# Ledger of designs, part 16: VHH binders against Homocysteine S-methyltransferase 2 (SAM4)

Target 1, 325 residues: Homocysteine S-methyltransferase 2 (SAM4), of Saccharomyces cerevisiae (q08985)
Amino acid sequence: MARLPLKQFLADNPKKVLVLDGGQGTELENRGIKVANPVWSTIPFISESFWSDESSANRKIVKEMFNDFLNAGAEILMTTTYQTSYKSVSENTPIRTLSEYNNLLNRIVDFSRNCIGEDKYLIGCIGPWGAHICREFTGDYGAEPENIDFYQYFKPQLENFNKNDKLDLIGFETIPNIHELKAILSWDESILSRPFYIGLSVHEHGVLRDGTTMEEIAQVIKDLGDKINPNFSFLGINCVSFNQSPDILESLHQALPNMALLAYPNSGEVYDTEKKIWLPNSDKLNSWDTVVKQYISSGARIIGGCCRTSPKDIQEISAAVKKYT

## First folded at step 6 (VHH)

Design r11 (from m8 with D52Y S56K S100P E104D P110Y; framework vhh_7mjh_2)
Fold by ESMFold2-Fast, scan of step 6:
Structure r11 (fold): chain B 325 residues (1-325), chain A 121 residues (1-121)
Amino acid sequence: as target 1 above (325 residues)
Amino acid sequence: EVQLVESGGGLVQPGGSLRLSCAASGFTFSNYAMSWVRQAPGKGLEWIGRIYTSGKTSYNPSLKSLVTISRDNSKNTLYLQMNSLRAEDTATYYCAKGYPEMYDSGWFDYWGQGTTVTVSS
């Protein structure tokens, strides 16, 4: 049956590595859902027909995506809420009130839990401020990033996810700027009362998108020491270059040897945004087998995929995890 | 092999203008979107903008009024026109193939060597 609390399960099984799902946004796009919208992959949930009509085409597509990731070997999966801040939803959909927003998030979490069942772990996915302004891959938060009120931006989604017992973990992903990272790390248990992780947006040279080094990030964490929220459970990298990701994760492991890590890189495919097609990566230097083996060696406890990773990719990740654990 | 060679950097006075060039070779230039990115000394990377194969452009909103990106497919060359330069525009400027800000970070593998712009006093 029912799953053990995530922290207890991982403590009881110190060699266990959980397989995370793949890239939901790009997978839904592949399945015919038009995700080119400020709320990204959350767009199918905005239509009331998704909820009221059991035969909704979009509902079937989202359910099939979850089922395909489960069949591939996923053990921990995300809610479809990457660009689902109150600001993004209220500015780009018919939803205008906190009550309507909370209802949307609660319904998405319920749907995700129903799709994956009670024996799998569920992550409440939260994208960065950078995703709202389309800068999560540059880290450019303007001239005075320290003045951005990150807490107010995240607060409605955080308050909703904190109290939702169907979630096992909150995931802040693609964080590309040191001031946003510092803000999240500064929030105590009253703000972040549920286990959480931070996934960093890093470029192939192994630094945060804004140029902050892994050593600088480690120093921020070390300086906080015992003041850091005890619910901070994993640090890692996501939507990162497939080929460079093992070395980047290892640099993070060297800087923070006692920190549990996670990694879920891009597939290695490249996208032409004008033509709206994916082009294959020209090299075959690394396989999932090789990359996963290296991630496990660096202390990764959760491994999955980001942009353009499909159920086939998750199947290969699952096979490699089983082989090396 | 893909090669991107930036040029046109140098010392410029505050309020001045400068045009950077990026000479591309080793791929069919007209088939790819192109981008400009900069890095100020001791700072992180800052996305400037991109130009699609159609010639349409998209800019960093903080820089939109100060920069113009254009391309000449017959010369395999990308351009960045900068106006009203300020001391904070002092940076190394890089040409990139594709959309490194929006998709796979591996696009940064196609960066040129960069060209340095120093805005004087």
Scores: ipSAE 0.000, ipTM 0.154, lowest interface PAE 13.3, mean pLDDT 83

Design r12 (from m8 with N31K S56Y K97R M102L Y103W W107Y; framework vhh_7mjh_2)
Fold by ESMFold2-Fast, scan of step 6:
Structure r12 (fold): chain B 325 residues (1-325), chain A 121 residues (1-121)
Amino acid sequence: as target 1 above (325 residues)
Amino acid sequence: EVQLVESGGGLVQPGGSLRLSCAASGFTFSKYAMSWVRQAPGKGLEWIGRIDTSGYTSYNPSLKSLVTISRDNSKNTLYLQMNSLRAEDTATYYCARGYSELWESGYFDPWGQGTTVTVSS
């Protein structure tokens, strides 16, 4: 292993900002993989030919995606497991047993580690319960969200990732509801034994999708105090509007000035419905250079991209990080 | 072959109302969540709202008091009711088949040509 433990590395290098990869699901879609499936970007790994046939087209595409993000400057990268809960996999693929599920996750982690090598950090990516029910961008968990058994939903994936020493960090992405956030923060070291972060799903006005404010989130964290799992390492925002994201991260920084933050927004691209193509963000005032500079000023320690962010976007993020650190 | 055809747009005065329709074909409409999105001239896509397979609706908080989404599975048709229209509601309106918000995620299917709403006096 060439890399230091993540927390030690960042403590030893207090000005270091790690560059995260881009949007894997949208990048794989751009490369011809059909991700319109409840397991989304995990779909290429479901086919046995991905594993048994070295000449598999999908295998080559996924490997080239990782290589392109590495060449762009990514230093910390995700497993392709956003929609890979046991419930999602068992309901939407041929996999029906916990043993088969664990084998799938272990193979995906091994593949990701082999693609990025031993000197890069690897995040075990976990999407929210809301993503399974298609409410990760509304935060609407129904009338009795406090009665949802989040632990049972996450348990198979959590137990698998906790045992896998090839992972450096567990990332909970696009958390849109305060009750799910509270549940994750309540889990002790026996449930979450690795460093982890929580990425919040926030709308343009800078509150959680369910309407919870940054001040209310800060109060939850303050109220838990020393009861919070010591592995809780970063809080941030992901898959958020590109243009509004610097002000949103700053509002989180103002509410939690001592918390290490992260941010990885959408690309800011606009879909042309007549040509059926995505057009680049032409707003010069909100370039990656400007956005990254502001993220660093707000205390971000990990910066990357979410939906529609490509290796070109990561290259620009990497250049800006080097310029401002 | 999946097809979505939007209709019902036109010129309306401020404060007016419109009901837009989206006719779906080529797939089992009742099994999919459906969304409305819009694009104002020179601006990005803005998600309006979504209706799931049970009829449960979720809206962009900025728009929820102004719009209502409904569906008729017997007609394979999605509807958007808009009230108290303002000049800033001038846009091309699209329906989409998908699991997530179009502008927050690339997890969506193709949509049709759209229907244009112009709010002007």
Scores: ipSAE 0.012, ipTM 0.406, lowest interface PAE 8.2, mean pLDDT 86

Design r2 (from m8 with E101R; framework vhh_7mjh_2)
Fold by ESMFold2-Fast, scan of step 6:
Structure r2 (fold): chain B 325 residues (1-325), chain A 121 residues (1-121)
Amino acid sequence: as target 1 above (325 residues)
Amino acid sequence: EVQLVESGGGLVQPGGSLRLSCAASGFTFSNYAMSWVRQAPGKGLEWIGRIDTSGSTSYNPSLKSLVTISRDNSKNTLYLQMNSLRAEDTATYYCAKGYSRMYESGWFDPWGQGTTVTVSS
């Protein structure tokens, strides 16, 4: 392959910070794809015309989105699979069998790899159980969250991604509940055989959505010690408030000083209620330049954007990364 | 055309309570999950909570002891009950039609003009 294995590349280049792509779901929505569906950004891949018709409008839109993020400076990009659990797909699309599900995931990964080429890194994106039940921003998993069988929920997608050599990294995004975090951290190399990261869903006050503190999360990791899957490569925060995110990442750094971190917040955009439009972040003190500088100071190795981050945002992130590394 | 009309805002003293309403038209209200979000002056959007088609609720945990969301499908109306209001609860409050995923983004479809709550005096 043209690229070195991710762990080796980052070990050989200890000052390197990889630029991640932006918010795929919101970017596809901006380009005219209706993502208000339980499978969210995966929706264009469900139609057979996406695969069979080179003139498919949706196919061109998805390809152009990847190309625009690459042109903006993205070096590591995600598969469009945040809401693509077997449960979500089988309940909300015509796909009903494990064989058809595996074919869908394999085709999405192949498409993503073909769009970005062999020299860029590819993340297999996995959303939380919370996203399936629409609680990824509350962390409310009910009265007995310890009884949820997280492994059974994740198993079909994990088994598929573990076998796919086109993926460099598995990304668990927007994890909002301590019991789900503990479950992922408990899985050994037979369940998680690729490098992976965990992105946390956190309040602006710096706690996990369910109220768990960063110190409590750090203690769980410290208590597991050498029992943790050696493929656990990064911990971070995603889809978090732009302005508060540097302080939250620094809290993780202070609690876990030897842990490689990542961050990709929501855009700094402010909604104009009178004009019904989103306005760019005008606060120069909390620009991408400022935020990226702080992330790098806290030990971030991968930086990108989440909801409402566009190729223009990634271009600014890329410029800041070059400036401060 | 889909329309959402928020009402019930106004000036309230710290520690007071207020109930906001959102009247929905132009779509089959009972078929959609509904959310409340707020925006303080010069700040980003903050998700408050969601109610699904069955009436099951989910809240921002930092706010859950202070708010209750309910709906009346026979009146096509969504409600937000707020108790023990603080100065920091001063914001414009919006109801939104849509899935509960990515509440803190701008993908909500559509939003009304909002209703302003000022906690002062």
Scores: ipSAE 0.011, ipTM 0.387, lowest interface PAE 8.8, mean pLDDT 86

Design r3 (framework vhh_7mjh_2)
Fold by ESMFold2-Fast, scan of step 6:
Structure r3 (fold): chain B 325 residues (1-325), chain A 120 residues (1-120)
Amino acid sequence: as target 1 above (325 residues)
Amino acid sequence: EVQLVESGGGLVQPGGSLRLSCAASGFTFSNYAMSWVRQAPGKGLEWIGRIDTSGSTSYNPSLKSLVTISRDNSKNTLYLQMNSLRAEDTATYYCAKGYRMYESGWFDPWGQGTTVTVSS
């Protein structure tokens, strides 16, 4: 293989920061794919014509998206599998069996790997239980979140990704609730056998969507200590406020100074609720250059973009990473 | 505290075989995956492979045909079997408890390592 195992590469290069891709779902939406569907950005892969017809318009769009992120400087990229749990797929597509589901995931991973080549790292992207119930930005898991069987929800996707040697890292994104975080951290190596990270969904004030503080999260991790799966490789923040994200990551760094961190915030665009349009980020003090510099200072090892981040955003992130490393 | 003690290194002729051991103490060995890594003189660290709590192994594709990792939970010991050794396998070999990117990419403390020299 052209690439070193991710853990080895980062250990050999302790100051290296990897550039992650941008927001795939919003980028595909900008390119004309209708992603407003329970399986989100996975929707183009559900059609058999995506796989059987190399001239498929959707196939061309997804390939061009990956290519544009690579040309922008991305070094580690995600599979298009944020809302691709077995529950989501089996309830919202023609796929009804575990065998069909595994075939879908295997083909998506193969496609992503073929798009990015063998020298780039690939993340198997997993969204939270909250994304399935449309609560990933509120953290509201109901009255008894401790009774949710997170393991059974994640199990089919997790078992598939654990077996797939084309993946370098598993990414749990936009985790908005402490009980889900605790569940993931409680799974041993028989359940999570690949390096993985947890990206937190946080308010602009720096608390988890459910109100849990960074200090409380750090205490959970410290209390678990040696019981935590050693494959737990990064903790970070994603799909969070652009402007507040550097201070939030620094709070996490202060609470857990030995933890490898990652960050990939939203683009900084502001939604005007009265006009129902996205407005450009007009705050020039929080440019990508400024944000990336502060992320690196806080110990970030992977930096990219989330919602509404484009190849142009990744190009700016890549330039800043090169400048400050 | 975690202690890892590697042993079994030494001088070996090209084409020979060698079995390395790592004796673990200070933690519940059976609850953790274990890894082997190596560093050749003047080169960076190279990951060899790991074994999880169930005994399932994962290897560096460049090395998979040359090495086998195993464990004996009753002895708190990790093993690395190396076959068909080449001059390029000359390195210091380290074991690591639950290899993670946390703490600069490796558990601290590591073992002291055991040196393998392949020459005629």
Scores: ipSAE 0.000, ipTM 0.111, lowest interface PAE 19.5, mean pLDDT 83

Design r5 (from m8 with K97R E101G M102R E104D; framework vhh_7mjh_2)
Fold by ESMFold2-Fast, scan of step 6:
Structure r5 (fold): chain B 325 residues (1-325), chain A 121 residues (1-121)
Amino acid sequence: as target 1 above (325 residues)
Amino acid sequence: EVQLVESGGGLVQPGGSLRLSCAASGFTFSNYAMSWVRQAPGKGLEWIGRIDTSGSTSYNPSLKSLVTISRDNSKNTLYLQMNSLRAEDTATYYCARGYSGRYDSGWFDPWGQGTTVTVSS
């Protein structure tokens, strides 16, 4: 293996900031793949022709996307598995068994690793329960969120990713609700045996989508104390307002000054989840240079892009990281 | 080759004090935040506290009044002073290299074999 274990690499290089890839789902959509499906960016992998036919157009598109992010300067990249829970896959694709599901995840991880090579880090990407119910940007988990069995929802994907040595890190993205955050943080090493991070889905005013404050999140982490899985490696914000994101990351840093942080905001465009359309970029007031400089000053260790961020955005992030580290 | 060697543990009576040491080698000690972590028999790891490169300390609130962390960069050594020891302080104590002072998950990979402290009369 050409790469050092991720936590060891970052410990040995305390000023190093890793560049993460951009928004895979939106980039694939820009390249002609129809991602308006409950399994989102995973849709091209559902067809057997993706795997058996070397001339598959979708296979070429996904490979080119990974290569373009690598060429832009990405050092750590995600599997295309944001909305790839067993529940989402079994309800919305021809796949009906755990065996078929495990084969799908194993093939996606293998494909991603083959695209990026052995010297880059690979994140097994997991979206929240909120993404399955289309509430990842509202945090509205209904009247009785405490009754949601988060473990059973995540279990098939977690068991698969735990066994896969090609993954360096598990990433829980866009977590918008405190009860889901508490559940993930409460799982022990038998459930989460790899380094992992939690990316929070937050409002422009710096609170979690469900209204929970950064101080309340810090209190949850403090209250769990020694019960928190030792593999919990980073906390951060993703798919958040571009313009407000530096202040939000700083508020998280102030609430949890000892926490290793990450940030990957959207491009400033707003996605309407009901209509499946992008609204104009009215939020982007600053350059990546300015935003990345501020993220680094708040202690970010991984910086990338979320929705509507392209290889060009990652190139600008990479240049800013090199300039300020 | 990163090495951390803990020492100073042993048997101590309730209410007693101990000073633990951690000798670091294989890296530039002065460039890294350092932490102390402990594990009681049959329990998980418990973070004690951290000291950054400037000498600023952060402690587990449950332990803050009982412990003091310090460092001597000229000797590449980290220290943990423990006072008013209780039976529940019986544990193996580890030093660990932190990531970057202020932005660490609060969890660490233990680097040394640890030193055992037994509080018993």
Scores: ipSAE 0.000, ipTM 0.109, lowest interface PAE 20.1, mean pLDDT 82

Design r7 (framework vhh_7mjh_2)
Fold by ESMFold2-Fast, scan of step 6:
Structure r7 (fold): chain B 325 residues (1-325), chain A 120 residues (1-120)
Amino acid sequence: as target 1 above (325 residues)
Amino acid sequence: EVQLVESGGGLVQPGGSLRLSCAASGFTFSNYAMSWVRQAPGKGLEWIGRIYTSGSTSYNPSLKSLVTISRDNSKNTLYLQMNSLRAEDTATYYCAKGYTRWESGYFDPWGQGTTVTVSS
């Protein structure tokens, strides 16, 4: 392969910060794909015409999205699989068997790899159990979250990504609840044999959506110690407030000073629910230049964007990364 | 134009039961999953549950034992049955077409909602 193993590359280049792509779901929506469905941004891949018809409009749109993020400076990119659990796919698409599901995931990974080439890193994106029930931004998993079988929910997607050599990293995104975090951290190397990261869904000022503090998260990690899967490579925050994100990442850095971090916040745009339009972020003090500089000072090794971040946002992130590294 | 008209709200005593309805028009109702969501005064949006085209359901774990979602495709109508109502269930209730992710800006109430007030 043209690329070195990700953890080794970053260890050999301690000042390197990788630029991650932007918000694929919102970018595809901006390009005319309806993503307001249970499988989210995965919907264009469900149709066989995506795979068999070279003139497929959706295929062209997804390829152009990847290409635009690459041209903006992205060095590590995600598969389009945020809400692609077996449960979501089997309940909301014609796919009903594990074999068909594995074929879908393998084809999506192949497509993503072909779009980005062999010299870029590829993340297998996995959304939280909470995303299936629309709780990824509240963290409210009910009265007995410790009784949720997280492993059973993740298992089919996890087993598929675990054995796919085209993936460099598995990314668990927008994890909003401590019991889900504990579950993922409890899975040993036989279950998670690839490097992985956990992106936290956090409230303003570093509190996890369920109310868990950064100190409590740090204590969970310390308590597990050497029992934690050695493939646990990064901890970070994603799909969080643009303006508050630098302080949140700094809080995480203070709680876990030796942990490699990552951050990819929302664009800072505000949705006007009455007018049904997105309004631009007017806060000049919290530009990408300022935010990225602060992320780097807190030890971020991967920086990108989440909801409503476009190739233009990634271009600004890339410029700031070059400026401060 | 897609229209969703919620009804059945009102004043209810604690411990009571209530069934909300959502009348759908402007799209092929039977081809879409449908959701119920609510917003209590001064609080954020809370997802209640979803019913898929197959009739299978997924619920907010906090509410699963208290609510039942059903649909009647012949009437283009979605229902939310609520039992053992508490003061905390006071909210405006909205139905939504398909998958709704409000934090990502895909909230579209399609209507004004129906208000449930639980008070003695």
Scores: ipSAE 0.005, ipTM 0.323, lowest interface PAE 9.9, mean pLDDT 85

Design r8 (framework vhh_8fcz_2)
Fold by ESMFold2-Fast, scan of step 6:
Structure r8 (fold): chain B 325 residues (1-325), chain A 122 residues (1-122)
Amino acid sequence: as target 1 above (325 residues)
Amino acid sequence: QVQLVESGGGLVQPGGSLRLSCAASGFTFSNYAMNWVRQPPGKGLEWVSYISGSGGSTTYADSVEGRFTIIRDNDKKMVYLQMTSLKTEDTAVYYCAKGYSEMYESGWFDPEGQGTQVTVSS
């Protein structure tokens, strides 16, 4: 293998900050792929023509997206699997069996690895249970969130990703509820045998979407102590407000000073619900240069972009990382 | 273009029942999850219920769990909300909405129709 194990590489290079890719779903939409589907950015991989036809338009578009993020400076990239739970796939595509599902995930991982090569890191991306019900930005999991069987929901995707040596880590994104966070942190090495991170979905003022504070999250982690899966490698924030994200990450750093952190916020663009288009944020208070500098000061080891972040955004992140590391 | 037309609302006494309907057009209905959301007087939008594209999975807000049932008929391109044991706090304009979980906060999880008014009067 050309690349060192991720945790070893970062331990050997304590000042290294890896540049993550941008928002794949929104980027594919900008390139003409219709992602308005419950499986979101995974939709182009559902068609057999993607796999059987070397001249497939969608195949070319996905390859060009990966290539453009690599050319922008991305060093660690995600599989296109945010809304690719077994439940989501089996309910919303022709795929109905675990065998077919495993074949889909294996082909997506293989495709992603082939696009980025052997020297780049690859994240198996997993969205929260809340994304399946459109609650990942509210954190409202109902009256009895402790009764949700998170393990059974995640199990098929976890079992697949655990077995795939082409993945360097597993990324749980936009986790908006403390009970889901506690569930993930409770899983031992038999369930999570690969390094993983948890990206939190947080309000502008720095609490988890369900109202849980950073201090409360830190207390949960401290209470678990040595019982936490040793593969838990990073904690961070993603798909959060661009302008507020540096202060939020700093709050997390203050609560957990020894935890390796990551951050990848939204672009700062605003969606016009009446016109159904994205508009530039005229009130953008910070540049990528300023935000990245603050992230690094708070202990971020992986920095990238979420919704509406393009190769141009990643190029600016990459330049700032080089400037401040 | 996505079109959603809600109907079935009205005035009902506490403890009563209503069935809301939503007629969908302009998209492949069976490929999308559907939601019911409501807006009580003077309040913001509240999510009420979810149903998967196949109808195999449903989820409900705490306030309506055990009282409301969401169902869909993919052949007719309809989603329904069966409401029982209605309370005064259920008074709201009810909307059906196509699911877009990643973009919910951006407004892509928006009601497209006019909604249907439910008034529960004591």
Scores: ipSAE 0.005, ipTM 0.276, lowest interface PAE 10.0, mean pLDDT 85

Design r9 (framework vhh_7xy4_2)
Fold by ESMFold2-Fast, scan of step 6:
Structure r9 (fold): chain B 325 residues (1-325), chain A 122 residues (1-122)
Amino acid sequence: as target 1 above (325 residues)
Amino acid sequence: QLQLVESGGGLVQPGGSLRLSCAASGFTFSNYAMAWVRQPHGKGLEYIATISSSGGSTYYSDSVKGRFTISRDNAKNTLYLQMNSLKPEDTAMYYCAKGYSEMYESGWFDYKGQGTQVTVSS
C-alpha cells in the first residue's frame, strides 16, 4: 500500500499538515449538478446510469472534481456522503433496504478511492442529525434533544464505514449540538474502531450553534478523560465564517492545548438573498496565507475548505501549508 | 426553472388560524424535502418546520411545536403549513424552502423572494 496508516504517518511526521479537499456539494453545484435534495451531494450516485455508463455526464463531473482537488494539492479527501444517512436515503430515494444502502455506500467509497488512488487519505464523511432536519446551522434539536437516539440514526452509515478498509478516517462534521457531541464521544472502540474526528458547527463569536461555549466543550472532553475512545483523533471547526475562523480555532487550542485540531471554513463568499447568488465578500479581512499560518500556529493538522471553496482555494491553502511547514 | 409560490398569509387576531400553501414547479417535487422558514421584520431567518420527500417524517421548531402542522401533497406539488393558536410573535414573512445544503446559515438555498406575510395583531 502506498500510504502509511494515518495515525502512524502523523506521529512520524509531527510537523506535517495535511491539505483537505474543498466543498464538494457546492463545487458539484457549480459544475451543473442539482444538489438541492435531502441526500445533497450524494444525488449523482443514486442514478444507476452513474454506475453502468462510463460516458455518464455526472460520473465525469464527480471524477473531474476529485482530480481538480488532487491537482490543487489535496492529500486527504472526503467521500461524497454528508447527507447520506439510512433515514435520508431510504425516505428520499428508491433504496429501501439496509442491504441496498450498504451497497450504495460501498460503491461510493470504492469510486472515491479509485479517483484519488492509493497514496491519498480518504475520509468517510458523516453529516449530523441536524443536517437531516436542516438545523446544523442553528443547533435547534427541539424541546427534548436528550431523547434523540443519535446512535440508531448514525448506526447504519457508521457500521458500514467502520468495516471499510478503504477509509482512513471517519469525519463527523458540522456538529451543532452538545447532546450529539456527547453521544459521539460516548461510543467505545467496539462501536468506533476506526480513527475519527469531530468538526463543530459554530457561530462567528465562537460558540457552538446551540450556545454551548468552547470552554464547556473542553470540560466535557476533560471530564471523559481516559474514557474517550482512543480513536478520537481530531477536533475542529468546519463550515464556519472565514473571517472569524482563526480566532475560533485559537480559542479551541487555548481550551484544549494537547488536542490535534482541524479547520475547513467557508470561502468567505456572501449569499445575496435578493439575487439568490453568491458574491465575493468585500469585507474579507484575511487571505488564505494569513488564515493557514494562524491555523498551523493553533495546532491544526488538517486544513481545507467547506462551502463555496474551489480547487483554486485549495491551491492557495496548499501553497500556504508548504510555506509554513 | 425552479419556482416556489407562497400564498395564504394575512392579518389574523391572536388565537386565530391560517393555512399557508406553496405551489412548486420546475423540479420533481416528490424527490425533495421541503421546509417553511420565516423572517420577522429586522431579524434573521428562523427555521419553522421540515417535511421529508414522502411526508413520513416532520420536524418543528420549539416555538411552533403543537401549534403548526407541515404537510404536503406530492400529486399536486404543493406544500402546506397549518398554523393554529397564532401569537403576535408569529408575525413574519414566511418562505417556502427546498432541499438540504451545506450552504451558510439555514442549510437552504431555494426560497421565494416575496414570501407571504403573516401579521398577528389585535
Scores: ipSAE 0.000, ipTM 0.270, lowest interface PAE 10.5, mean pLDDT 84

